# VH-VL binders against b9lsn4, part 5

Target 1, 153 residues: b9lsn4
Amino acid sequence: MTRVVAQGTFDLLHPGHVHYLEDAATYGDELHAIVARRTNVTHKPAPILCAEQRRDMVAALTAVDEAHLGHPEDVFVPIQRLDPDVIVLGFDQHHDEADIAAALAERGIDCRVERASGRDPRYEDELLSSGDIVDRILKQRGSDCDGAREGQR
Short names: E, the ipSAE of ESMFold2; O, the ipSAE of OpenDDE; V2, 0.75 times the mean of E and O plus 0.25 times the DockQ between their complexes.

## First folded at step 7 (VH-VL; framework fv_ofatumumab)

Design e6 (at its last look DockQ between E and O 0.75; V2 from the best seeds 0.00; counts 0 for: pae E 2.9 > 2)
Fold by OpenDDE, look of step 7:
Structure e6 (fold): chain C 153 residues (1-153), chain A 123 residues (1-123), chain B 107 residues (1-107)
Amino acid sequence: as target 1 above (153 residues)
Amino acid sequence: EVQLVESGGGLVQPGRSLRLSCAASGFTFKDYAMHWVRQAPGKGLEWVSTISWNSGTIGYADSVKGRFTISRDNAKKSLYLQMNSLRAEDTALYYCAKDIGYKSSWPYGMDVWGQGTTVTVSS
Amino acid sequence: EIVLTQSPATLSLSPGERATLSCRASQSVSYYLAWYQQKPGQAPRLLIYDASYRATGIPARFSGSGSGTDFTLTISSLEPEDFAVYYCQQGEDFPYTFGQGTRLEIK
């Protein structure tokens, strides 16, 4: 059995995440998703949703066999426990495959590193990033939030 | 409301068998690992057994290996513990517990507990 | 098996005081550690999971810290309802094991 690992923040799930996980699932027999903790997300804004909620949503996807919460500091702790055959990086993840491979080797983990394909938008106005979703929400509903705050004063 | 209700406990002689049941309600039973934990009178907690949500991972305490069998029926939302060759040291309150992890074989913690069912093994 | 040793066995404090409970593992359990509270005649209640995360409904005065072999449960200011027995539990490897418990009693 080939065990595959995908990892990410998976905040505000969108079709890009689904594509990533589906593509990752093609690399083996069992896909495990690791959901990053907020404390481990330093290169982008903190996720809107808590890790548990993000995990639950990811776990509900057909392509995912199991979803796990990541370590708050060390991304390799859950990877070591899973002992995967393949790690599939997201298309837009900035981690270098060679760097990840080296890190895995240093830890004695015999795992190959692959990268998932990107996904093109299928519809006009389709949003394929959590950031874009947040921006759209602010644009459309930001004015409503200002009104609600005035009413509570 | 999330609830677990244990049953099947009783007084038995050494060497006999009992089957404990745990009825779950208020949550999607099939998606969570389940655990048995026991507590002897006046003693601490002792892990007995775990079964993952998909039954793919099962573990037993050394003290019960070969004698106890954990199983689940997701359709009936029920957890079971078949206890064979019972010993005096098996005397305890047996708790059924739900794991907090959703569709994960990793144990995170037992967030829901039943009130327990008492098993007494005595001559 | 991984043995969890809790200390102290008994802790006597007054309401309003800070309580610090220790759980030491015989080998590393990474962050797969949970804390439970048990009151007399009641089932255990999950307080902390993954070493430092509070379960739903757990007051902010409860906090967990640590990794590897040394873990701590802290109650910043004790409330009367906090006097109970506390257990740590590791989920790193089978068999899962509990500590022997710390009894927090009112001074």
Scores: ipSAE 0.721, ipTM 0.904, lowest interface PAE 0.7, mean pLDDT 94
Fold by ESMFold2, look of step 7:
Structure e6 (fold): chain C 153 residues (1-153), chain A 123 residues (1-123), chain B 107 residues (1-107)
Amino acid sequence: as target 1 above (153 residues)
Amino acid sequence: EVQLVESGGGLVQPGRSLRLSCAASGFTFKDYAMHWVRQAPGKGLEWVSTISWNSGTIGYADSVKGRFTISRDNAKKSLYLQMNSLRAEDTALYYCAKDIGYKSSWPYGMDVWGQGTTVTVSS
Amino acid sequence: EIVLTQSPATLSLSPGERATLSCRASQSVSYYLAWYQQKPGQAPRLLIYDASYRATGIPARFSGSGSGTDFTLTISSLEPEDFAVYYCQQGEDFPYTFGQGTRLEIK
C-alpha cells in the first residue's frame, strides 16, 4: 500500500484545491491531507475558516481518504505519524523540494517528494484561489448592500 | 438527536462469553470511529477497543487483546464487542462511544456516549 | 504503553475559584490529548480534544493547554456544576489510555 501526503491551508475550497488533491492521489493508493492550523499560516492572510471546518471539508472530497489537522509547532509531526511513501507539494507552494527531502531524511522518514501540476482556468470568470474569492465577495458585497448590485442605465 | 444504546450485558460465570451491541442513530454512522470504554465499580475509565470508520484501524487494550473482538455493521448502524473467556476483572459498565472525527482513523475524542450496559463476571 | 498521571488526585475548591488540573504522559503524545468530565451516575462528557479545542457546547471557562508530555485543564471560574471527576486520555498510540482521574470537589 502506497500512502501519499498532501498539505495545505484549504480555506475556501476551489477547483485548484480539488485539482491538487486529485493529482496527489494518483501517486498512490491512499491520500492523506494535512490541513494547516491558523498558527502555521504565517506568509499570507490568516484563513477565514477554522481548522476543523477546513479539515472536514477536505475529508469529504472524493480524492481524499483522510484529512488530519496539522501540528501547531512542528509540521512534520503528523507526517511522522502517517509514515508516507510520497509527499506531493502543491504547484505554487513555496517549499523547495530539496529542503523538504532534507528535513524528511533528518527525521528518518523514507519518503519521496513530488510536486503536483497546476490548474488553469477552464471557465470564464473562474476563481482558483481563496484570496480571489474573498476579493470578489468584498467587491460585490463589501458594504450594506445585498447581492449583485443593480446596474445604472 | 445523536444517540447510542448499548445492550447485551448480564451476569455470567468466568470463562463464558457475551456479545455487546450498540445501536446508533441520528448521525452518519459509517463516517465515524467507534469506541468501547469500560468502568469498573468505583474505578476510573478504561479504554477497551477502537474501530475506525472504515474498519481499517482496530485496537485493543492489552488486558482484553485476544479475548475481545470489536466489529461494526454500517448498514445496521451497529457496533459490537464479542467478549470471550471472561474474567472477574472484566466486570464493569461498558460504554459505547462515537469519535468526533469525521472520516478519521485518528481518534480526537468521544463526543457521544451511550448509557452503558453492565457486565458482571462472577461465580 | 503510555501512562497518564493526573495530579492532584483530589482538588478541593469553592465556586468562583480557578481550577488547574494536570496530566503528565510517560512519553510524548504530541497534541493528541482529550479531557473528559464525569459526574456520578452519568457517562463522561468530552470537554477538550486535540489538547486545546473545546468540544461543541463546552463553556469558554474550560481551556486546555500543553503538548508533548505535560498538559493542563483550566477552569477559570468554577460553577457549581463543575464539581466532578476529570479524566485525560491520549490518542497517540494504542492502547489509548486514560489517566486515573482528578476529583474536583466542593471545599
Scores: ipSAE 0.489, ipTM 0.835, lowest interface PAE 2.9, mean pLDDT 91
ESMFold2 (binder alone), look of step 7: mean pLDDT 93; pTM 0.952

## First folded at step 8 (VH-VL; framework fv_ofatumumab)

Design f2 (at its last look DockQ between E and O 0.82; V2 from the best seeds 0.72)
Fold by ESMFold2, look of step 8:
Structure f2 (fold): chain C 153 residues (1-153), chain A 123 residues (1-123), chain B 107 residues (1-107)
Amino acid sequence: as target 1 above (153 residues)
Amino acid sequence: EVQLVESGGGLVQPGRSLRLSCAASGFTFKDYAMHWVRQAPGKGLEWVSTISWNSGTIGYADSVKGRFTISRDNAKKSLYLQMNSLRAEDTALYYCAKDMGYKSSWPYGLDVWGQGTTVTVSS
Amino acid sequence: EIVLTQSPATLSLSPGERATLSCRASQSVSFYLAWYQQKPGQAPRLLIYDASYRATGIPARFSGSGSGTDFTLTISSLEPEDFAVYYCQQGSDFPYTFGQGTRLEIK
């Protein structure tokens, strides 16, 4: 039995998230997803949704066997508990695989590090990031000092 | 609206058996882990057993291993504890409790408790 | 088995005071710790999960902190309804043991 870990914020779910998790699942028999807490999402905008809601949504995805809440300070805590065989990084995650592997070895975790493939757009006007979804919402439904709101007519 | 109701407690002699039941309502029972916790008269809380939402993870306190069996029937929204070879030290109020974690084998916290059913083991 | 030792066994305070309750684990439980309140004749009530997160409906005066082996439940300004017994429980490894309890009583 091969246990795979994926990790992310998983805020407003989109097809990029689903692809990442489906691709990660191909590396083993069980896919465990770790959902980051707001306090350790420090290098991008804070998530819109609370961690518990994001975890529940990820847990409901067919590709995911279990989803877990992350530690507020140390991202390796749930990884240590899981003791996975494979960690799959997201396509756009800019972590150095060697640095992750070294951190895992330092903690006694014998684990292969892989990276998921990216998802190509499939549909006209498809949104493949939480940021794009937020931008679309603000553009269409946000306050507008130029005099229009809610899809003018 | 979420409710747990235990039943099946009673007075029994050492060495005998009882089966506890817990009827759940107001939530999607099949999606949550369930627990038994007991409290001896005048004493603290003691974890007894856990069964995960899909029954894939089951645990027992050392004091009850081999004597007690936890099970669930998701269609009937019911949790069970088969208690064999009962001892005087098993005398307690037995609580049924729900874990808050949706489709999780890891416990987070027991967010809903029943009122308990009393088991008394004495000669 | 992981032993949780709560201290003090009894804490006598007045309404309006700050209560600090301790839970120490015999080995690391990371942050997998919950706190419960129990009043006489009632089932326990979940206060805190994952060491520091309030359960639904728990007033902001309750807070949890700690990681590893040392955990604290703090009640910032005691209300009359807060005088009860408090238990910690670890969820890191089977068996999911409880501490022995701290009785918070009115002085």
Scores: ipSAE 0.637, ipTM 0.885, lowest interface PAE 1.8, mean pLDDT 92
Fold by OpenDDE, look of step 9:
Structure f2 (fold): chain C 153 residues (1-153), chain A 123 residues (1-123), chain B 107 residues (1-107)
Amino acid sequence: as target 1 above (153 residues)
Amino acid sequence: EVQLVESGGGLVQPGRSLRLSCAASGFTFKDYAMHWVRQAPGKGLEWVSTISWNSGTIGYADSVKGRFTISRDNAKKSLYLQMNSLRAEDTALYYCAKDMGYKSSWPYGLDVWGQGTTVTVSS
Amino acid sequence: EIVLTQSPATLSLSPGERATLSCRASQSVSFYLAWYQQKPGQAPRLLIYDASYRATGIPARFSGSGSGTDFTLTISSLEPEDFAVYYCQQGSDFPYTFGQGTRLEIK
């Protein structure tokens, strides 16, 4: 059995996440998703949803066999426990495949590193990032908050 | 309301068998790992067994390995513990417990407990 | 098996005081450690999971810390209802062992 690991923040799930996880699942027999803790998310705004909620949502996806919470400081702790055969990086993840491979080797984990394919929008208004979703929400609903404050002055 | 109700405890002689049941309600039983934990009178907690949500992972304490069998019926929302070759040291209050992890083979924590069912093994 | 040793066996304190409970593992359990509270005649209650995260409904005065082999449960200011037995449990490897417990009693 080939165990595959995918990792990410998975905040405000969108079709991009689904594509990533589906593509990751093609690399083996069993897909495990690791959901990052807020403390490990330093390269982008903090997730809107708590880690537990994000994990539960990811675990509910058909392509995912199990979802796990990451370590608050060391991303390799759950990876070591899973002992995967393949780690599949997201298309737009900033991690370098060679760096990850080296880190795995240093830890005695025999695992290859792959990268999932990207996905293009299928619809004109399709949003494929959590950030874009947030921006859309702010644009559409943020003005409603400002109007309520002006009426109380 | 999330609830676990154990049953099947009783007084038995050494060497006999007993089957414990745990009825779950108030949550999606099939999506959570379940555990048995026991507590001898006046003693601490002892982990007995775990079965993952999909029954793919099962573990036993060394003290019960080969004698106890954990199983689940997701349709009936029930957890079972078949106890064979019972010993005096198996005397305890047996708790059924739910893991907090959704569709996880890893235990995160036992967030829901039943009130327990008492097993007494005595000659 | 991974043996969890809790200390002290008994802790006698007064309401309002800070309680510090230790759980030491015979080998690393990473962050896969939970803390439970048990009052007389009651089932255990989950306090902390993943070493440092409070379960739902657990007061802020409870906190967990540590990783690897050394873990601590802290109660910043004891309330009368906090006097109970506390257990740690590891979920790193089978068997998922408990510590022997620390009894927190009123001085």
Scores: ipSAE 0.761, ipTM 0.910, lowest interface PAE 0.7, mean pLDDT 94
ESMFold2 (binder alone), look of step 8: mean pLDDT 94; pTM 0.959
OpenDDE, look of step 8: ipSAE 0.698; ipTM 0.898
ESMFold2, look of step 9: ipSAE 0.608; ipTM 0.877
ESMFold2 (binder alone), look of step 9: mean pLDDT 94; pTM 0.959

## First folded at step 9 (VH-VL; framework fv_ofatumumab)

Design k1 (at its last look DockQ between E and O 0.76; V2 from the best seeds 0.00; counts 0 for: pae O 7.1 > 2)
Fold by ESMFold2, look of step 9:
Structure k1 (fold): chain C 153 residues (1-153), chain A 123 residues (1-123), chain B 107 residues (1-107)
Amino acid sequence: as target 1 above (153 residues)
Amino acid sequence: EVQLVESGGGLVQPGRSLRLSCAASGFTFKDYAMHWVRQAPGKGLEWVSTISWNSGTIGYADSVKGRFTISRDNAKKSLYLQMNSLRAEDTALYYCAKDWGYKSSWPYGLDVWGQGTTVTVSS
Amino acid sequence: EIVLTQSPATLSLSPGERATLSCRASQSVSFYLAWYQQKPGQAPRLLIYDASYRATGIPARFSGSGSGTDFTLTISSLEPEDFAVYYCQQGSDFPYTFGQGTRLEIK
């Protein structure tokens, strides 16, 4: 049996997330997704949703066999517990496959590193990032009551 | 309201068998791992057995391995513990407990417990 | 088998004081540790999961910390209802053992 790991924040789910996980699932028999804790997401705005809710949503996806909460500081903790055969990086992740493979080997994890394919928009106005969804909400509904001025309503 | 109700406890002689049941209500039983935990009179908690939401992962304490069998019936929302070759040391209050991890084979924590059913193994 | 050793066995304190309870594992359990409270005649109540995260409905005065083999449950200011027995449990590997308990009693 071939165990595959995917990892990410998976905040506001969108078709890009679903594509990533579906593509990752094609690399093996069992797909495990690791959902990052808020404290581990330091290079982007904090996720809108708590980790437990994000994990529950990912666990409900057909392509995902199991979803797991990540370690608050060491992203390799759940990976070491899983001992996967393949880790699949997201299409847009800037991690070097060789660097990830070296980090896995350093930890004694015998694991191939692959990268998922990308997903283009399929619909007019489709949003493929959590950030874009947040921006759309704020533009359309976030300041309507707060930003309204007398005479402009 | 989430509830777990154990039944099937009683007084039994050593070497005999007993089957415990746990009826679940108020949550989607099939999506959560279930556990048996026991507590001998005046003693601490002892984990007995776990069965994952899909029955794909099952574990037993060394003290009961080979004698006890955990099972679940998701259609009947019921958890079972078949206890064979009972010993005096198995005397305890047996709790049924739910793990809070939605569709998880890894335990996160036992968020709902039953009242327990008493098993007494004595001559 | 991973053995969890709790200390002290009994802790005598007054309401308003800070309680510090220790749980030591015989081998690393990473952060896969839960804490429970049990009052006489009652089933246990989940307090903390994954070492440091409070379960639903647990007051902020309860906090957990630690990783690997050394874990701590802290109650920042004891309330009368906090006097009970406390157990840690590891979820890293079968068997999912409990510690032997710490009894927190009123002084």
Scores: ipSAE 0.625, ipTM 0.878, lowest interface PAE 1.8, mean pLDDT 92
Fold by OpenDDE, look of step 9:
Structure k1 (fold): chain C 153 residues (1-153), chain A 123 residues (1-123), chain B 107 residues (1-107)
Amino acid sequence: as target 1 above (153 residues)
Amino acid sequence: EVQLVESGGGLVQPGRSLRLSCAASGFTFKDYAMHWVRQAPGKGLEWVSTISWNSGTIGYADSVKGRFTISRDNAKKSLYLQMNSLRAEDTALYYCAKDWGYKSSWPYGLDVWGQGTTVTVSS
Amino acid sequence: EIVLTQSPATLSLSPGERATLSCRASQSVSFYLAWYQQKPGQAPRLLIYDASYRATGIPARFSGSGSGTDFTLTISSLEPEDFAVYYCQQGSDFPYTFGQGTRLEIK
């Protein structure tokens, strides 16, 4: 049995996440998703949803066999415990495959590193990032908050 | 509301068998690991056994290994502990507990406990 | 097995005081450590999971810290209902194990 690991923030799930996980699942027999904790997210705004909720949502996806919370300090702890055969990086994740491979080797983890394919929008209004969803929400609903404040003045 | 109700405890003689049951409600039972933990009178907590959500991972304490069997029926939302070759030292309040992890391969956090069922092994 | 040693065995404090409970593991358990509270005649209640995360409904005065082998449960200001026995538990590896408990009693 080939065990595959995918990892990410998975905040405000969108079709990009689904594609990533489905693509990751093709690399083996069992897919484990690791959901990053807030403390691990340093390169982008903190997730809107708590880690537990993000995990539960990811676990509900057909492509995912199990979902796990990441380690608050060391991303390799859950990887070591899962002992995967393949780690599949997201298309837009800012990790170099060689760097990850080297890090795994240093930890005695025999695991190959792959990268998932990208996902193009299928229709004009499709949002494929959590950030874009947030922006859309702010654009559509943020103005309502400003109007309510002006009416109370 | 998550509820766990243990049953099957009682007074038995050494060497006898007993089967404990835990009826779960208020959550998706099939998606969570379950645990048995016991507490001897006036003593601390002792982990007994764990079964993962898909029964793929099972663990036992050394003190019960080979004598106890944990199992689950997801359709009935029930957890079981078959206890064979009971000993005096098995006397305890037996708790059923739910793991906090949703479809986790390494369950360890017991977020909800039943009230327990008492097992007394005495000649 | 991984042995968890809690200290002190008994802690006598008054309401309003800060309580600090220690749990030491014989080997690293990463962050797979939980804290439980047990009152007389009641089932244990989960306080902290993953070393530092409060369970649902747990007051903010409870906090957990640590990783590897050394862990701490802190109660910033004791309430009367906080006097109980506290257990740490590791879920890093089978067999899962509990500490022997710390009894927090009213002074």
Scores: ipSAE 0.017, ipTM 0.629, lowest interface PAE 7.1, mean pLDDT 90
ESMFold2 (binder alone), look of step 9: mean pLDDT 93; pTM 0.944

Design k2 (at its last look DockQ between E and O 0.84; V2 from the best seeds 0.65)
Fold by OpenDDE, look of step 9:
Structure k2 (fold): chain C 153 residues (1-153), chain A 123 residues (1-123), chain B 107 residues (1-107)
Amino acid sequence: as target 1 above (153 residues)
Amino acid sequence: EVQLVESGGGLVQPGRSLRLSCAASGFTFKDYAMHWVRQAPGKGLEWVSTISWNSGTIGYADSVKGRFTISRDNAKKSLYLQMNSLRAEDTALYYCAKDFGYKSSWPYGLDVWGQGTTVTVSS
Amino acid sequence: EIVLTQSPATLSLSPGERATLSCRASQSVSFYLAWYQQKPGQAPRLLIYDASYRATGIPARFSGSGSGTDFTLTISSLEPEDFAVYYCQQGSDFPYTFGQGTRLEIK
């Protein structure tokens, strides 16, 4: 049995996440998703949803066999426990495959590193990032908050 | 409300068998690992057994391995502990507990406990 | 098996004081450690999971810290209802062992 690991923040799930996880699942027999803790998310704004909620949502996806919470400081702790055969990086994740491979080797983990394919929007209004979703929410609903403040002045 | 209700405890002689049951309600039973934990009178907590949500992972304490069997019926939302070859040292309050982790083989913590069922093994 | 040793066995304190409970593992359990509170005649209650995260409904005065082999449960200011027995439990490897418990009693 080939165990595959996917990892990410998975905040405000969107079709991009689904595509990533589905693509990751094609690399083996069992897919485990690791959901990053807020403390490990340093390259982008903090997630809106708590890690537990994000994990539960990811676990509910058909492509995912199990979802796990990440370590608050060391991303490799859950990976070591899972002992995967394949780690699949997201299309837009900043980590270099070679760097991850080297880190795994240093830890005695025999695991290959792959990268999932990207996904293009299927519809004009389709949002494929959590950030874009947040922006749209702010654009559509943020003005309502400003209006409420002006009415109280 | 999430609830666990244990049953099946009682007084038995050494060497006899007993089957404990735990009825779950208030949550999606099939999606969570379940545990048995026991506590002898005036003693601490002792982990007995775990069964994952999909029954793919099962573990036992060394003290009960080969004698106890954990199982689950997701349709009935029930957890079981078949206890064979009972010993005096098996005397305890037996708790059924739900794991915090949703569809995870990893235990995060036992977030819901029943009130327990008492097992007394005495000649 | 991974043996968890809790210290002290008994801790006598007064309301308002800070309580520090220790749990040491015989080998690394990473962050797969939980803390429980048990009051007389009651089932245990989950306090902390994954070494440092509070379970739902747990007051902010409870905090967990540590990784690997050394873990600490801290109660910043004791309330009367906090006097109980506390257990740590590891979920790193089977068997999922508990510590022997620390009894927090009122001085």
Scores: ipSAE 0.509, ipTM 0.854, lowest interface PAE 1.4, mean pLDDT 93
Fold by ESMFold2, look of step 9:
Structure k2 (fold): chain C 153 residues (1-153), chain A 123 residues (1-123), chain B 107 residues (1-107)
Amino acid sequence: as target 1 above (153 residues)
Amino acid sequence: EVQLVESGGGLVQPGRSLRLSCAASGFTFKDYAMHWVRQAPGKGLEWVSTISWNSGTIGYADSVKGRFTISRDNAKKSLYLQMNSLRAEDTALYYCAKDFGYKSSWPYGLDVWGQGTTVTVSS
Amino acid sequence: EIVLTQSPATLSLSPGERATLSCRASQSVSFYLAWYQQKPGQAPRLLIYDASYRATGIPARFSGSGSGTDFTLTISSLEPEDFAVYYCQQGSDFPYTFGQGTRLEIK
């Protein structure tokens, strides 16, 4: 059996997340997703949703065989427990394949590193980031602090 | 609302068999791992066995391995423990417990417990 | 098999005091450690999972810490209902062993 790992925040789920996980699943027989705890998210806004909720949503996706909560400090803890054959990085994840491969080698983990393909928008007005979803919500349902509803479309 | 009810305990002689049942209600039984935990009179908790939500991962305490078999029937929302070759040291209150991890083979924690069923193994 | 050793065996304290309960594993369990409370005649109650995360409905006075082999359950200010037996359990590797328990009793 070929065990694949994908990792991410998976906050407000969108089609980009689904594409990533579906693409990752093609690398093996069993896809495990690691859902980051909020303490692991340092280079972008903290997630809106708690880690347990995000994990449960990912676990419900057809492409995902199991989802797991990440370690609050060391991203490699769940990876070592899983002992995967392949790690698939997200298309836009800022880590190089070489950097991840070096970290795995340092820890003695025999695992290939791949990167998923990207997903372009397929439909008009489709949102492919949690940030864009948040912005849309604030524009349409936000407080009256700035006094205006933006957008014409 | 969420409830686990064990049954099938009793007094038996060493070497005999019993089958414990656990009836679940109030949650989607098929989506959660289930555990058996026992407690000998006046003693602490002892993990006995675990079966994952899809039955793909099963584990046993060393003291019962080869003698006990855990199983589940998702249609009947029931968990079972077949206990063969019973010994005096198997005497305990047996709890059925639910893990809270949705569709998870990894244990997170036992959030719901039954009342337990008593097994006494004695001549 | 991973052995969990809890200390002290018995802890005698008064309401309002801080309780510190220890659980030590014979080998690393990473952070895969849960804590339970059990009162006489009752089933156990989940308090903490993954070393430090409170289960639903557990008051903020309960906190867990530690990783690897050394873990601590802290109750910041004891309430009368907190006097009970406490167990740790590791979920890292089969068999998923429990500690032997710490009895927290009223002084």
Scores: ipSAE 0.665, ipTM 0.884, lowest interface PAE 1.6, mean pLDDT 92
ESMFold2 (binder alone), look of step 9: mean pLDDT 94; pTM 0.956

